# Miniprotein binders against q9bqp7: the designs that were tried, part 76

Target 1, 240 residues: q9bqp7
Amino acid sequence: VPQNWFPIFNPERSDKPNASDPSVPLKIPLQRNVIPSVTRVLQQTMTKQQVFLLERWKQRMILELGEDGFKEYTSNVFLQGKRFHEALESILSPQETLKERDENLLKSGYIESVQHILKDVSGVRALESAVQHETLNYIGLLDCVAEYQGKLCVIDWKTSEKPKPFIQSTFDNPLQVVAYMGAMNHDTNYSFQVQCGLIVVAYKDGSPAHPHFMDAELCSQYWTKWLLRLEEYTEKKKNQ

## First folded at step 6 (miniprotein)

Design w55
Fold by ESMFold2-Fast, scan of step 6:
Structure w55 (fold): chain B 240 residues (1-240), chain A 103 residues (1-103)
Amino acid sequence: as target 1 above (240 residues)
Amino acid sequence: SERIKRLEELAKEILRLVEELEKITDDPEVLYLLDMAELLAEFALDAAKEGDLEEAEYLLKWAIEYLEEAVEIVKKLGVSPEIIERLERVLEEAKRTLEELRK
């Protein structure tokens, strides 16, 4: 158990909407500061096994594609992921300014892949929005907070060109989701409570995306693991 | 050296099981799990050849866990009960072999 345990859920908050809630989804910008991001904490606290697998994966890809081919591949994966997130933000935003959508952005295989998931998404409360845990001192940028099949979720959109995604992202996706959830639940910029998570893996060929739903119990289990990673990060930083 | 050879044999057995499972399904989630098991078994074989028995044993245990998850998904895809029974038997035997090698 973590030495500095803190609860994921805030007993002073409700997941029910009220009249004071904004009519448009929140989008708080992520500002640069000395407080570590969720991504940085996870990257700096990979287990030796995760580091070994990631390095071995890089070596295999470089052998297959060459140095320049590997660089091109990783750049393309990053760009397609960015475009996918931009398209989803556009689709889920109710604003009039976003009705003039880029036709090419909305025709990707990844967008086709998530259509059946999007039909079950409603009540969007936050999009590409910054969160900060004021007590535990970490920040993050979450993709989406919305109702999925009637349950308020932190939703994380992932892309995969094949059914074999990046090794690193496979291990830490649930930790990322609960880290955002715990931060949002204790961030004064937000008034509501989230208790569920959803990881959606979309495919480039348009094959149906795989949803991985996380209920409150599962989120609590991963929250404990996230707290251990955060503790490890803090201790490593002190020893520099 | 006896323990090294047995770890190498177990790694090769896991690799054969991966190949066999790849022939009976095209499910993307299963294929991903099989890729992970294959990668871990290959790493375990390398570790065993280098004399790192502790690492080889850990990696093989991890590979077996991925295979167990893959078989559970395959059960739900309507594969023959005879094939499932054989896969589960081979996987249980691999688990027992690994536990014995840790002694």
Scores: ipSAE 0.007, ipTM 0.203, lowest interface PAE 10.1, mean pLDDT 80

Design w56
Fold by ESMFold2-Fast, scan of step 6:
Structure w56 (fold): chain B 240 residues (1-240), chain A 103 residues (1-103)
Amino acid sequence: as target 1 above (240 residues)
Amino acid sequence: SERIKRLEELAKEILRLVEELEKITDDPEVLYLLDMAELLAEFALDAAKEGDLEDAEELLKWAIEYLEEAVEIVKKLGVSPEIIERLERVLEEAKRTLEELRK
């Protein structure tokens, strides 16, 4: 049980659109700050088992690819993920902004992989947007907030190469989603409530992406685990 | 080596159990635990092949622990009691095999 519990949902907010809501998806820039990011908190509070698995995975990859090959592989994984996110932002933005985008960003196996998911996505409210939990003092950059099958979700897009998944990205995906959700629900830059999450794992070969939907109850359960990780991070910071 | 063969068979059984659990739920927490168990079992196979038997045993112990946690979550998701009993039986057999190998 977390010692300093705080609710994930804001009782003063609704998931229904307001007439005052902007017609264009929000994109609040992430400001450089001493306040920890969601990614930083999760990285600094990995379990001994997670750390061991990362070290073993790294050693295995270096043995297979060589030291230079490993660096190239990890750089390529991050670059592919960045391009995938850029393509999705372009696709989900208003039609007017698409005119200036590189058509080549829209041509990839990863984009083909998510087509069936995109058919169920509408009502985009935020894209590549910063969130800050003003009370719990953490920040993050979320991928997307939109309706998935009629439910407002924080959507996180992931890329995966089936033979060699990036283990670190897999470890804490649900915690990352609920951390963004809780921050957005209490961030004064946003006026709406999000109660659901969606993790979409896209594949390089274009095979159908796997959607992992998180309802309000599941989000609340992961929120408790996120609060524990945040407390552990804060405690470690004080004891250094 | 008989011990190496038994470790490999245990790791393969764990991988089969991961595959079975993946077919009965898409819960993200369960899938995370299954990914951990799968990776640990793969590392255990590599360790066994390299003669690192103590390392292989430890990795398999961790894999079983992740699977036990996954099954407890699955029980709360409304999966049939028959399936749960089968999963628990396979896990108990895996734990016994590991205990015998570690003696």
Scores: ipSAE 0.016, ipTM 0.443, lowest interface PAE 6.3, mean pLDDT 81

Design w57
Fold by ESMFold2-Fast, scan of step 6:
Structure w57 (fold): chain B 240 residues (1-240), chain A 103 residues (1-103)
Amino acid sequence: as target 1 above (240 residues)
Amino acid sequence: SERIKRLEELAKEILRLVEELEKITDDPEVLYLLDMAELLAEFALDAAKEGDLELAEELLKWAIEYLEEAVEIVKKLGVSPEIIERLERVLEEAKRTLEELRK
């Protein structure tokens, strides 16, 4: 149990759209500051088991691909993920004019993979938008806030190659989603309430993406785990 | 070795369960959890074949966590008791395989 518990949901907010809500999705830029990001907190508080697993997996991949091959592999994973997020932002933004580059990205296996999920996505409220938890002092950049099958969700888009997902990001994905959710629910730049999460794992070969839906109860469970990671980060920072 | 043989059999059983449940349910969460469990079991097998039993243990432990979540959700979906019982048997076999790796 966290020593300094704080609620994920804000009882003063509603998940229903208001007439005062902007007609275009919010895109608040992430400002440079000393407040830690969600990804930084998670990276610096990996469990001893996670660190061991990642190190062993890295060594195994180096043995398979060689030192240079492994660097190329990780660079390609990063670049493909970045391009996938850019394509999704373009697809989901009503004011975005499709460019030749964006059209080419629409034909990728990853985009084909998520088509069936995108059919169930509507009411986009935020895209590539910064969140800050003013009380708990952390920041983040979320991918998307939209309705999935009628429920307002923080949506996180992930890429994976079958049979090899990027193991480093897998276990912390639910924590990342709820961290963004809790921040948004208490961020004065936003007026609505999010109570659900969605992690979408898209595949390079175009096979159907796997959606992992997180209801309010599951989000609350992962929120407790996120608070523990944040507490661990804060304590480690004090001892530096 | 006996450990490798059991990991091979476990990975194949998980794959068969994925294929069977795909025909019965469209629940995306269950299918995601089972796909992850199958993938991690295959990775554990690969690690064991390469002689990295510590990595095999960690990967199999991770696979078990996904299987446990899948079992709980499947129980709520109203699938046949026979399927639930088989899934629970696979989970127990995974746990026994993990215990063997720790020896």
Scores: ipSAE 0.000, ipTM 0.192, lowest interface PAE 12.6, mean pLDDT 78

Design w58
Fold by ESMFold2-Fast, scan of step 6:
Structure w58 (fold): chain B 240 residues (1-240), chain A 103 residues (1-103)
Amino acid sequence: as target 1 above (240 residues)
Amino acid sequence: SERIKRLEELAKEILRLVEELEKITDDPEVLYLLDMAELLAEFALDAAKEGDLEYAEELLKWAIEYLEEAVEIVKKLGVSPEIIERLERVLEEAKRTLEELRK
């Protein structure tokens, strides 16, 4: 059990749309400050096993690609992920001009991969939007908040190259989603409640993306694990 | 060579389980645990091939821990009894392989 428990859900909020909600999805800009990001907390609290596996993965890739090839590979993976997120933001925005302008981005295998999922996504409320937990003192930039099959979700879009995804990111994805959810539910810039998560893993070859749905109970379980990681991060920083 | 063959067979069986479960379940945790176990089994195989049986033993112990955790989660999911039985057999094969490395 974490020493500093705080609830993920806000009893003062509802997931139902209200008349005052804007028709355009929210996009709160992320401000640089000293408050740690979700990704920093997770990166700095990896287990010894996770660090070992990441190091071994790097060694295997360097053996196959060379040092320069490995750097180019990782840079390309990052760039493809960034372009995928930009394309999804364009697709889910209510502006036709953005879709037409981004025609080249819309033809990637990753976009083909998520078509099956996108048809079940509606009621977009936030895109590429900053969240801050004022009480727990962390920030994040979430990908999307929208209804998936009728349920309001924090949606996290991930890319994966066959044969194997980046090992470290697979386990931390549920923690990332609930961290964003807890922050948004207590962030005064937002008025609604999110109780579900969705991790969508898209594939470079266009094969159908895998949706990993997280109901409220599962989100609560991962929230406890996130609080432990945040506590560990805080203790490590005090002792450095 | 017997130790190396058992590690090769173990790594292949874990990989087959990952591929089968990937088509059946959406649970990211069980898939993660099995992927970690497969990776550790491959590293144990590499260590054994290099003659470092002590390190291979340590890596295989970690793989067994991940397999044990995966078994607990899979038993709570709506997967077929055949998959659970295969996972339990793979866990037992991993434990037997560990005993061979201790020789």
Scores: ipSAE 0.008, ipTM 0.261, lowest interface PAE 9.4, mean pLDDT 78

Design w59
Fold by ESMFold2-Fast, scan of step 6:
Structure w59 (fold): chain B 240 residues (1-240), chain A 103 residues (1-103)
Amino acid sequence: as target 1 above (240 residues)
Amino acid sequence: SERIKRLEELAKEILRLVEELEKITDDPEVLYLLDMAELLAEFALDAAKEGDLEEAEELLKWAIEYLEEAVEIVKELGVSPEIIERLERVLEEAKRTLEELRK
């Protein structure tokens, strides 16, 4: 059981929109802080098995591509993901806000892959926006908060290559989503409540993306696991 | 050697089980476990080919552990009993094969 247990949902908040809500999606910039990010907490608390697999994958890739080739490959994967997120932000923002975006960023297999998911996305409330849990003391940058099939969700966009040449901790993806959710629900910069999550895995070849919906109960289960990872991180910092 | 061939066969059996589970569910936790099992089985094949039998056995043990967890989650997702029974049978056979290889 977590020592510093705190609820994921805020009983003082509602998921219903009100007339005073901004018409433009919120985009709060992530500011440098000594407070750990969600991704750092997860990276620093990987299991021994995950660490071993990551090192083995790295060694195998370096053997196949050379050190320079591995660096180029890793940079390319990162850039593809970055461009995918930029394209999604452009698509989901009001046209006039991001009209300067190169239309070529909107043409990719990954964007084709998510088209059917985007048809069910509406009521966007936040895009590429910073969250901070004021009590548990962690920060994050979430991709999107919007309604998916009528449910307000924290939506996380992921890219996948076939075959998968690197270790993607899909298990950590649900933890990442609930960590952002819990932070947003207790962040004074936001006024609404999110109770559901959505992980969307897009494919490079344009094949249909897979949506992984997380209801409130599932989010609560992963929230407990996230709290344990956060406590493990805090303990490691004290022992350094 | 005979032991290397059996380790390779076990790794391939595990990879086949991963493929079957991937067709049954899109649950993100299951997909994570399957991804880990797939990677471990592939590394086990490489280790076996290099003659590192101890490493191959450890990697396959971990792969089976991930698959066991994946099957338990899949049971809760409403998959047919017939499919679950077949998956459990294959997984039990894999566990037995590994135990025999460890003498």
Scores: ipSAE 0.016, ipTM 0.459, lowest interface PAE 5.8, mean pLDDT 81

Design w6
Fold by OpenDDE base, second read of step 7:
Structure w6 (fold): chain B 240 residues (1-240), chain A 103 residues (1-103)
Amino acid sequence: as target 1 above (240 residues)
Amino acid sequence: SERIKRLEELAKEILRLVEELEKITDDPEVLYLLDMAELLAEFALEAAKEGDLEEAEELLKWAIEYLEEAVEIVKKLGVSPEIIERLERVLEEAKRTLEELRK
């Protein structure tokens, strides 16, 4: 059990979207502060096994591609991910912001991959918006808050070259999602609460994306795991 | 070397166990653990081929740990006791083999 237990859900917030929901998705800028990001917490609290696997993968890739080739590969992966997120933000943004749609961004295999998911996405509340958990002292930048099949979710978009049919194959992504949920649910910049998460794994070849829906129960389970990671991070920082 | 061959055989056995577990469950948590075990076993095979036996042993140890956790979850999901007993036997044999290779 986490020593610093905190609820993922805020009892003071209504689960019902208030009729006063802004017609425009929230986009709160991320403030660079001494406060750790969700990503930083997760990266610094990886297991020895995870670190080892990643290092071995990296070494293998360097052997195959060379150091410069690996740098290029990494840069390309990053760029593809960035373009995908930009395209999604453009698609999910209200029509008035659509004027700047680079049609080239929409012609990606990843965008094709997520089309069937996008059909079930509505009621976009936030896009690329910062969240802060004031009590637990972490921040994050969430991709999207929207309704998926009528359930309000924190949606996290991922790109993969390999099939990830199972939520667990997404590694720490479920932790990231619930961390964002918990922060948003307690961030004063948000007037609503989320109870569900969604991880969408998009594929470069345009094959149908895999949606990994996280109900409130599953979110609560991963929230406990997140709290433990956060405590571990905090302890490591005190010892540095 | 005989040790390399045994490590390779153990890694292959772990991979077979992963495949068997994948057939009996669609539980996402179990499948993650199986993916990790598979990846570790594959890396162990590579390490063994490279002559890094210590690394291979460590990787196989971790693979087995993931499989142990997977089997425990599968057990809770109400999978047939006969299947569980078989899996547990294979897992115990794998552990014993690893311990023997570490001496």
Scores: ipSAE 0.019, ipTM 0.338, lowest interface PAE 5.8, mean pLDDT 86
Fold by ESMFold2-Fast, scan of step 6:
Structure w6 (fold): chain B 240 residues (1-240), chain A 103 residues (1-103)
Amino acid sequence: as target 1 above (240 residues)
Amino acid sequence: SERIKRLEELAKEILRLVEELEKITDDPEVLYLLDMAELLAEFALEAAKEGDLEEAEELLKWAIEYLEEAVEIVKKLGVSPEIIERLERVLEEAKRTLEELRK
């Protein structure tokens, strides 16, 4: 168990929408400084097995694609993910129109993949928005906070290419979601409380995306694991 | 030769078990563990084909450990006891096979 436990949910916050909550989704810009990001913490606290798997995956990909091919592949995966997130932000934002965004971003197989999920998404409260845990001192940039099938969720959009997923970003997705959730619940820039998570894995070929819903109990379990990773990160920094 | 064949068969069995577990749960923690097990088993299969038996054995050991953790979580999710018993038997057999091969 973590030595310095802190609750994921904020007892000072309501589970119901506040009348003062904005009708337009929040988009707080991420200001980088010495405070670690969720992604950085997770990357620097990978297990020995995770590090080994990442290195073996890289070796296999380089063997198959060549060094230049591997660089191009990873660059393309990153670009596809970025474009997918931009398209989703445009679709879910009431202030944006197709005319303000590249219309071609909305024509990908990934967007086709998530159509059935998007039908169940409503009440968007935040998009591409920065969160900071004021007590635990970490930051993050979450994709989306919205209601999924009537439950307010931190939603994380992922792209997947089978059989060669981008392994660096596939591990620890539940930890990433709860880290954002805990930060948002204790960030003074937000007034609401989120208790559920959703990881949506979209496919390049347009096959139906897989939604992975996390209820409050499951989020609490992953939160404990996130606190352990954060503690490990902090300890490693003291020794550098 | 026989040892290579048995390691390849074990790796393929682990990959089949991953596919079975993917069909019975959408739990994100289980899916994470299954992704780890799948990747380890795939690398073990490659190592076995290349004749690196020590690497294949170590990778399969890690894959089985991830699957054991996944089955414990699935057990708590209320899956049929009959399915759980079968999964536990398959893992026990895989673990026993690996121990025999590593001697």
Scores: ipSAE 0.008, ipTM 0.328, lowest interface PAE 8.0, mean pLDDT 80

Design w60
Fold by ESMFold2-Fast, scan of step 6:
Structure w60 (fold): chain B 240 residues (1-240), chain A 103 residues (1-103)
Amino acid sequence: as target 1 above (240 residues)
Amino acid sequence: SERIKRLEELAKEILRLVEELEKITDDPEVLYLLDMAELIAEFALDAAKEGDLEEAEELLKWAIEYLEEAVEIVKKLGVSPEIIERLERVLEEAKRTLEELRK
């Protein structure tokens, strides 16, 4: 159990939209700070097995592609993911409709893959928005907060190469989602409560994306695991 | 050579069990554990091919541990006892096979 347990949900908040809420999705910029990000915490507290598997994957890829080929491959995967998120933000934000869209990425398999999920997404409240947990002192940049099939969710968009997903992109996704959720629920810049998560894995070949829905009970379970990772990070930081 | 073939067959059994579990549940935690088991089993095959039998055996042990954790979660999801019993039997057979190969 975590030593400094704190609840994921905020009893002072409601799931229901407030009439005074902005009509445009929130996009709070992430400010560089000494406060650790969700990504940093997770990367610096990987299990020995995760570290070993990542190193084995790197070795295998380098043997196949060469060092330069490996760097090009990983750079390309990163850029494709970034552009996919930019395209989704543009599609989901009415304010972004007037901006030039990436024509190449809008025609990509990733966008085709996610179309059936997007049809069930509505009531967007935040896009590419910074969250900070005021008490637990961590920050993050979440992809999207919207209703999926009527449930308000923190939605995380992932890209995957078929048939095998990129190993790094599959690490700790549920922990990332609940970390953002807990931060948003206790961040003074937001007024609503999120109790559900959704991880959407989109495929390069346009195969239908897989939605992984997380209800409140499951989110609470992953939240406990996230708190343990945060505790490990804090202890490692003290010993540096 | 014969030991390598047996390690490959064990890895294939692990991959088959991953496929069966993926059809039973959409639970994100189970799917994560299954992804790890699949990847570890593939690394075990690579290690066996390279002649590193000790590494292959250790990796297969890890894969089985991930599958054990996955099955325990699936049991709590209300899957039929018949399916759970079959999964547990296959997993126990895999563990025994690995123990025999390590002797």
Scores: ipSAE 0.015, ipTM 0.398, lowest interface PAE 7.1, mean pLDDT 80

Design w61
Fold by ESMFold2-Fast, scan of step 6:
Structure w61 (fold): chain B 240 residues (1-240), chain A 103 residues (1-103)
Amino acid sequence: as target 1 above (240 residues)
Amino acid sequence: SERIKRLEELAKEILRLVEELEKITDDPEVLYLLDMAELLAEFALDLAKEGDLEEAEELLKWAIEYLEEAVEIVKKLGVSPEIIERLERVLEEAKRTLEELRK
């Protein structure tokens, strides 16, 4: 168990609509500071098994593609992921978050992949929005908060290439989601409570995306694991 | 030596299973789980050959967890009973290999 436990849910909050809630999705900008991001904490506290598998995956890819080919491959994967998130924000936002809507962004295989999931998404409350846990001292940028099949969720959109999925993204996704959830539930910029998570894995070839729903109990279990990772990060930083 | 040969055969069996499932299902999660199990079995083999039996044991335990998850998902898919039975046999062989590795 973590030494300094803190609850994921805020007893003073509800997931029900409130008259004080804004009518448009929140989009709070991420402010850079000395407080670590969720991504950095997870990267700095990978297990030796995760590091080993990541290194072996990199070596195999470099052997197959060459160093230049590997760099091009990883850069392309990053660019596709970025475009996918931009397209989803455009689709889910009622406001003009873009100067002009680029129709080409809406025609990717990843967007085709996620169509059946989007039919079950409504009541969007936040998009590409910053969260900060003032007590635990970490920050993050979440993708989306919306109702999925009637339940308010932190939704994380992932892209995957079926042949060679990225190991790090697969193993730590639940921790990332609950870290955002706990931060949002205690962030004064937000007034509602999120108790569920959803990880959506979209595929480049348009194959149907896979939704991984996390109920409140599962979120609580992963929250404990996130607290341990955060504690490991803090201890490593002090010992340097 | 015999433990190493058993790990080698296990890795080959998982790889063959991945190749067969690729022909009959396009479910990326099942294919991913089996690919990860094969990779972990290969790494466990490499570590066992280097004399790192404790680390090999940990990686094989991880491979077994991935195989167990793959079995549950495959049972929900419209794959042949022969493939499900083979996946279950591979899982049993992995568990048996783990026990042998524990001495």
Scores: ipSAE 0.008, ipTM 0.271, lowest interface PAE 8.5, mean pLDDT 79

Design w62
Fold by ESMFold2-Fast, scan of step 6:
Parts: sequence; structure tokens; C-alpha cells
Structure w62 (fold): chain B 240 residues (1-240), chain A 103 residues (1-103)
Amino acid sequence: as target 1 above (240 residues)
Amino acid sequence: SERIKRLEELAKEILRLVEELEKITDDLEVLYLLDMAELLAEFALDAAKEGDLEEAEELLKWAIEYLEEAVEIVKKLGVSPEIIERLERVLEEAKRTLEELRK
């Protein structure tokens, strides 16, 4: 894939609200097929160093917690992340009727952590929505598209549990964001353009979340790196 | 042995450099590179303590490579030239120390 033939931004689109835009956030379901997901591409193209570090981290954790303890720990981290995303989707969806389960999720330390970020989030356009790059042929499920401090962003919510952050979750987050952005900008199910990204790292103890804003130039730089990862994935698939 | 102690000191110096870099930037890409360097240095320290010199040297080589990438990004973030020059000197010294240990 020639990188200069596949721009991240679509010059035919605007980031401004359109009268034809839906009044409720879009939630397009992810249709499973043979087309690779963003996460699969990134997982299949990790560096040898990243793979080695994940294995060493796993062995160290198993030594500390035991095999059953490690499985419980990783399952718990996954479940906490899932619940955090469900709570955020509920909070940001004004048309959704909250259920008793959702009300309990709103009381977590992670939700307290992101309160100051949420105050700057408005104009939600998509939540837990599928994207597909029709030309580059990859898919993804993005967390959120909304205005952050007046700029339309692909927003990715992350959880961090100090002192033992799940190392796998720290890899390639900017690449994931721009991959979703490029896909959405070229997906006929969407009519708007996103030029900015935001990675929000929330903390279990409720300490203030860290927002990592990515402007258009930074997104373009990471897009180039994402295209290289996609090319590597495609090459590996052809050689198997 | 003396070689083990030198590898441990190099790993600790890398960990100190990671901590220093974390205080001067919140750049997401830099923070990810620093996380990688920190883990590699920690595993190198463990390997050195176990007497696995070859593994410790390889891990320290990777840690330095990640730190070099981090410093290149930091140069573009408006950090003072004096700080950048100091960081480059520390990294060059670390590289030289590792090469000497691999003789």
C-alpha cells in the first residue's frame, strides 16, 4: 500500500455539524467477516521486543500471583475496562434509558477520574460504532466521536491500574486512534470528517484522568506508521 | 562479579533517565517509549542478578534504542537545548558502556 495514495483526511468532507447529521449518536454494529480489525493488525505486527516484554511480564505476574491468580487478575482488568466503557456510553447517550445496572457502574473510581474531561465533551456523533476503510479494507469498533474543547475527536477511553498497569493496553494506542479516524473519514455510513484524536487514561483510585490530545499534524504522522503496520500485516498474510 | 555490578549500574542509570524524561513531558508517544525502556531495564536488572549476562546485555541494548527514539521526539517538543544536550550525552555514555561490556 503506497502511503501517499491513501490520505487520512477526506477533502470532500467537513468537520462542521450538518443538517443531515443524525440527532442521536450513531451506533453501527460490527459485522464479523474475513476483513481484519485494527486490533488484529496491531497484535499480528508487534515487534519482537514487544512480544518478548509481554511474555516476560506474564511470567513475572504468574510467579507473583500463581497461574490462577494471574488469570483472575487479567480477567478482572478486562471486566473493569468493559464496565468503564459501558458506563461512558450510558453517560454520553442522552437518548438511552438508564437501567439499575448502569446506575451502579456510574459510581466507579474510573468515572470519577474522567469527570473533568467529560465537562469538556459535547456534540457526541458516534458511540461504540463500527468503522470500515472501504479502500484499505480493514474494520474497527471505536469508542466515541465527540467534540473535545470544540474540536471533533475520535476519543479512546483507557483504564490504568497503578502500580501494575496491563502492559498490552499501552501499546500502539495512537495508531489505533488514527486507524479508526481514517476508516471513519472514508466510510459511507458517516458523513462528517474527524481530524483530531484524544486518548484519555482514567485511574482506578479516582485521581484525575490524563487527556492526550492529538492534533491534525500528529494524526497524520501516526497515520503513516499505521499504514506501515497494515502493509506488514498484508505481506505476512500473503506469505502464509 | 564486576561485570554483573556494571550491568546493574547501567540498568539503574537507564531507569533514572526514564524517570527524568517522564518529568519533562506528557507526550503520549514518548511516555509509551519510556514504559518500554523501563520494563526492559527492570528485566535486565533481574537477568543480571541471576547471572544471565547475555540476556541483560540484549535487554539493555533495546532499552537504549527506545530511549534514543524518545529523545528524538523530545527535541521537537520545545525542551531547552541544554537539557537535550545533557540527555544525548547520558545516552552516548550508556551506549559506550554497553559496548565495552560486550567485548
Scores: ipSAE 0.014, ipTM 0.398, lowest interface PAE 7.7, mean pLDDT 80

Design w63
Fold by ESMFold2-Fast, scan of step 6:
Structure w63 (fold): chain B 240 residues (1-240), chain A 81 residues (1-81)
Amino acid sequence: as target 1 above (240 residues)
Amino acid sequence: NEDEIRKRWEELKKRAEELIKKVEELFPDSPEAKYLIDMIELLLEFAEDALEEGDLEEAEKLIKWAEEYYKELEKLYEEWK
C-alpha cells in the first residue's frame, strides 16, 4: 500500500469556516456495516510488546487486588470514563442548555481537571459523530471536532489516575486521532478540513489535564503508521 | 469434561464475536469498550491454547473469566442500544 497515494489531508478542502457549515454541531449516527472500526483495526494489530504489557499489567493487578478486586477496579474505571464523556458532550452541546443536567456529572474531578482546556475550546463542529473513509473502508466514532486555541482539531478525551505528560505514553491514541481525521477529511458528510489533533488526559483528583497537541506534521507521521496497521489488518482478514 | 468445556468455549466465542461487532458499531472508539474487548479476546485465545495442551483446569478458569468480561460488555451495550 503506497502511503503517499492515500493522503491524510484533502487538498480540495479548507480549514476555514464556510457559509454552508451547520451552526449546530454534527452528530452523525454510526450505521450498521461490515466495514471495520478504527478500534477493531488497532486491537487486531496490537504489537507483541503491547499484548505483553497489557497481560503483565493485568496479572499484577489481579495479584494485588484479587480477581474480584480487579473486576471492581476495572468496572469503576469504565464507569468513570463513560460519565466523563457524557458530561463533556453535555457541556459542549448547545442543546443541553435547555435540558436538566445531571449535577453530579458536572462536579466530577475529571471535569474540574479539563476546565482550563475547555476555556480554549470553541467553534464545536461535531460531537460523538461517525466518520467513514470512503476509499480505505474503515469507520470510527470521534469524540469532538472543535477549535483549540484557534486551530480546528479532532479532540480525544481520556481519563487517567496517573499523570501522562508525554504523548508516547498513550500508544494507540495518536493513531485513533489521525484515523478519525483522515476519515473525516474524505467523508462526504463533512465539508471542512481538519489538520490537527488533540489528546486530553484528565485526572481523577482534579489536577490540571495534560493537552497533547498534534500539529499537521506529527499527524502526517502517525497517519503513515496508521496505514501500516490498516494494511496489516487487511492482510490478516484475507488469510482467515 | 473436555467436550463440555470445549463446547462452552465455542459458544462463548460465538456470542462474544456477535456482541463485539454490535459494540464496535455503537462505540467503535470507546477506550472502555476496547479494554473489555481486548480482555475477552486475550482470555479466549489463552483458553484455546490451554484446551489444545489438555490443561482443562486452566481452560475452565480462563473461560469463566472471559464470561465475566462478556457480561460487563453486554451491560454496556444494553445501557446504550
Scores: ipSAE 0.006, ipTM 0.143, lowest interface PAE 11.2, mean pLDDT 78

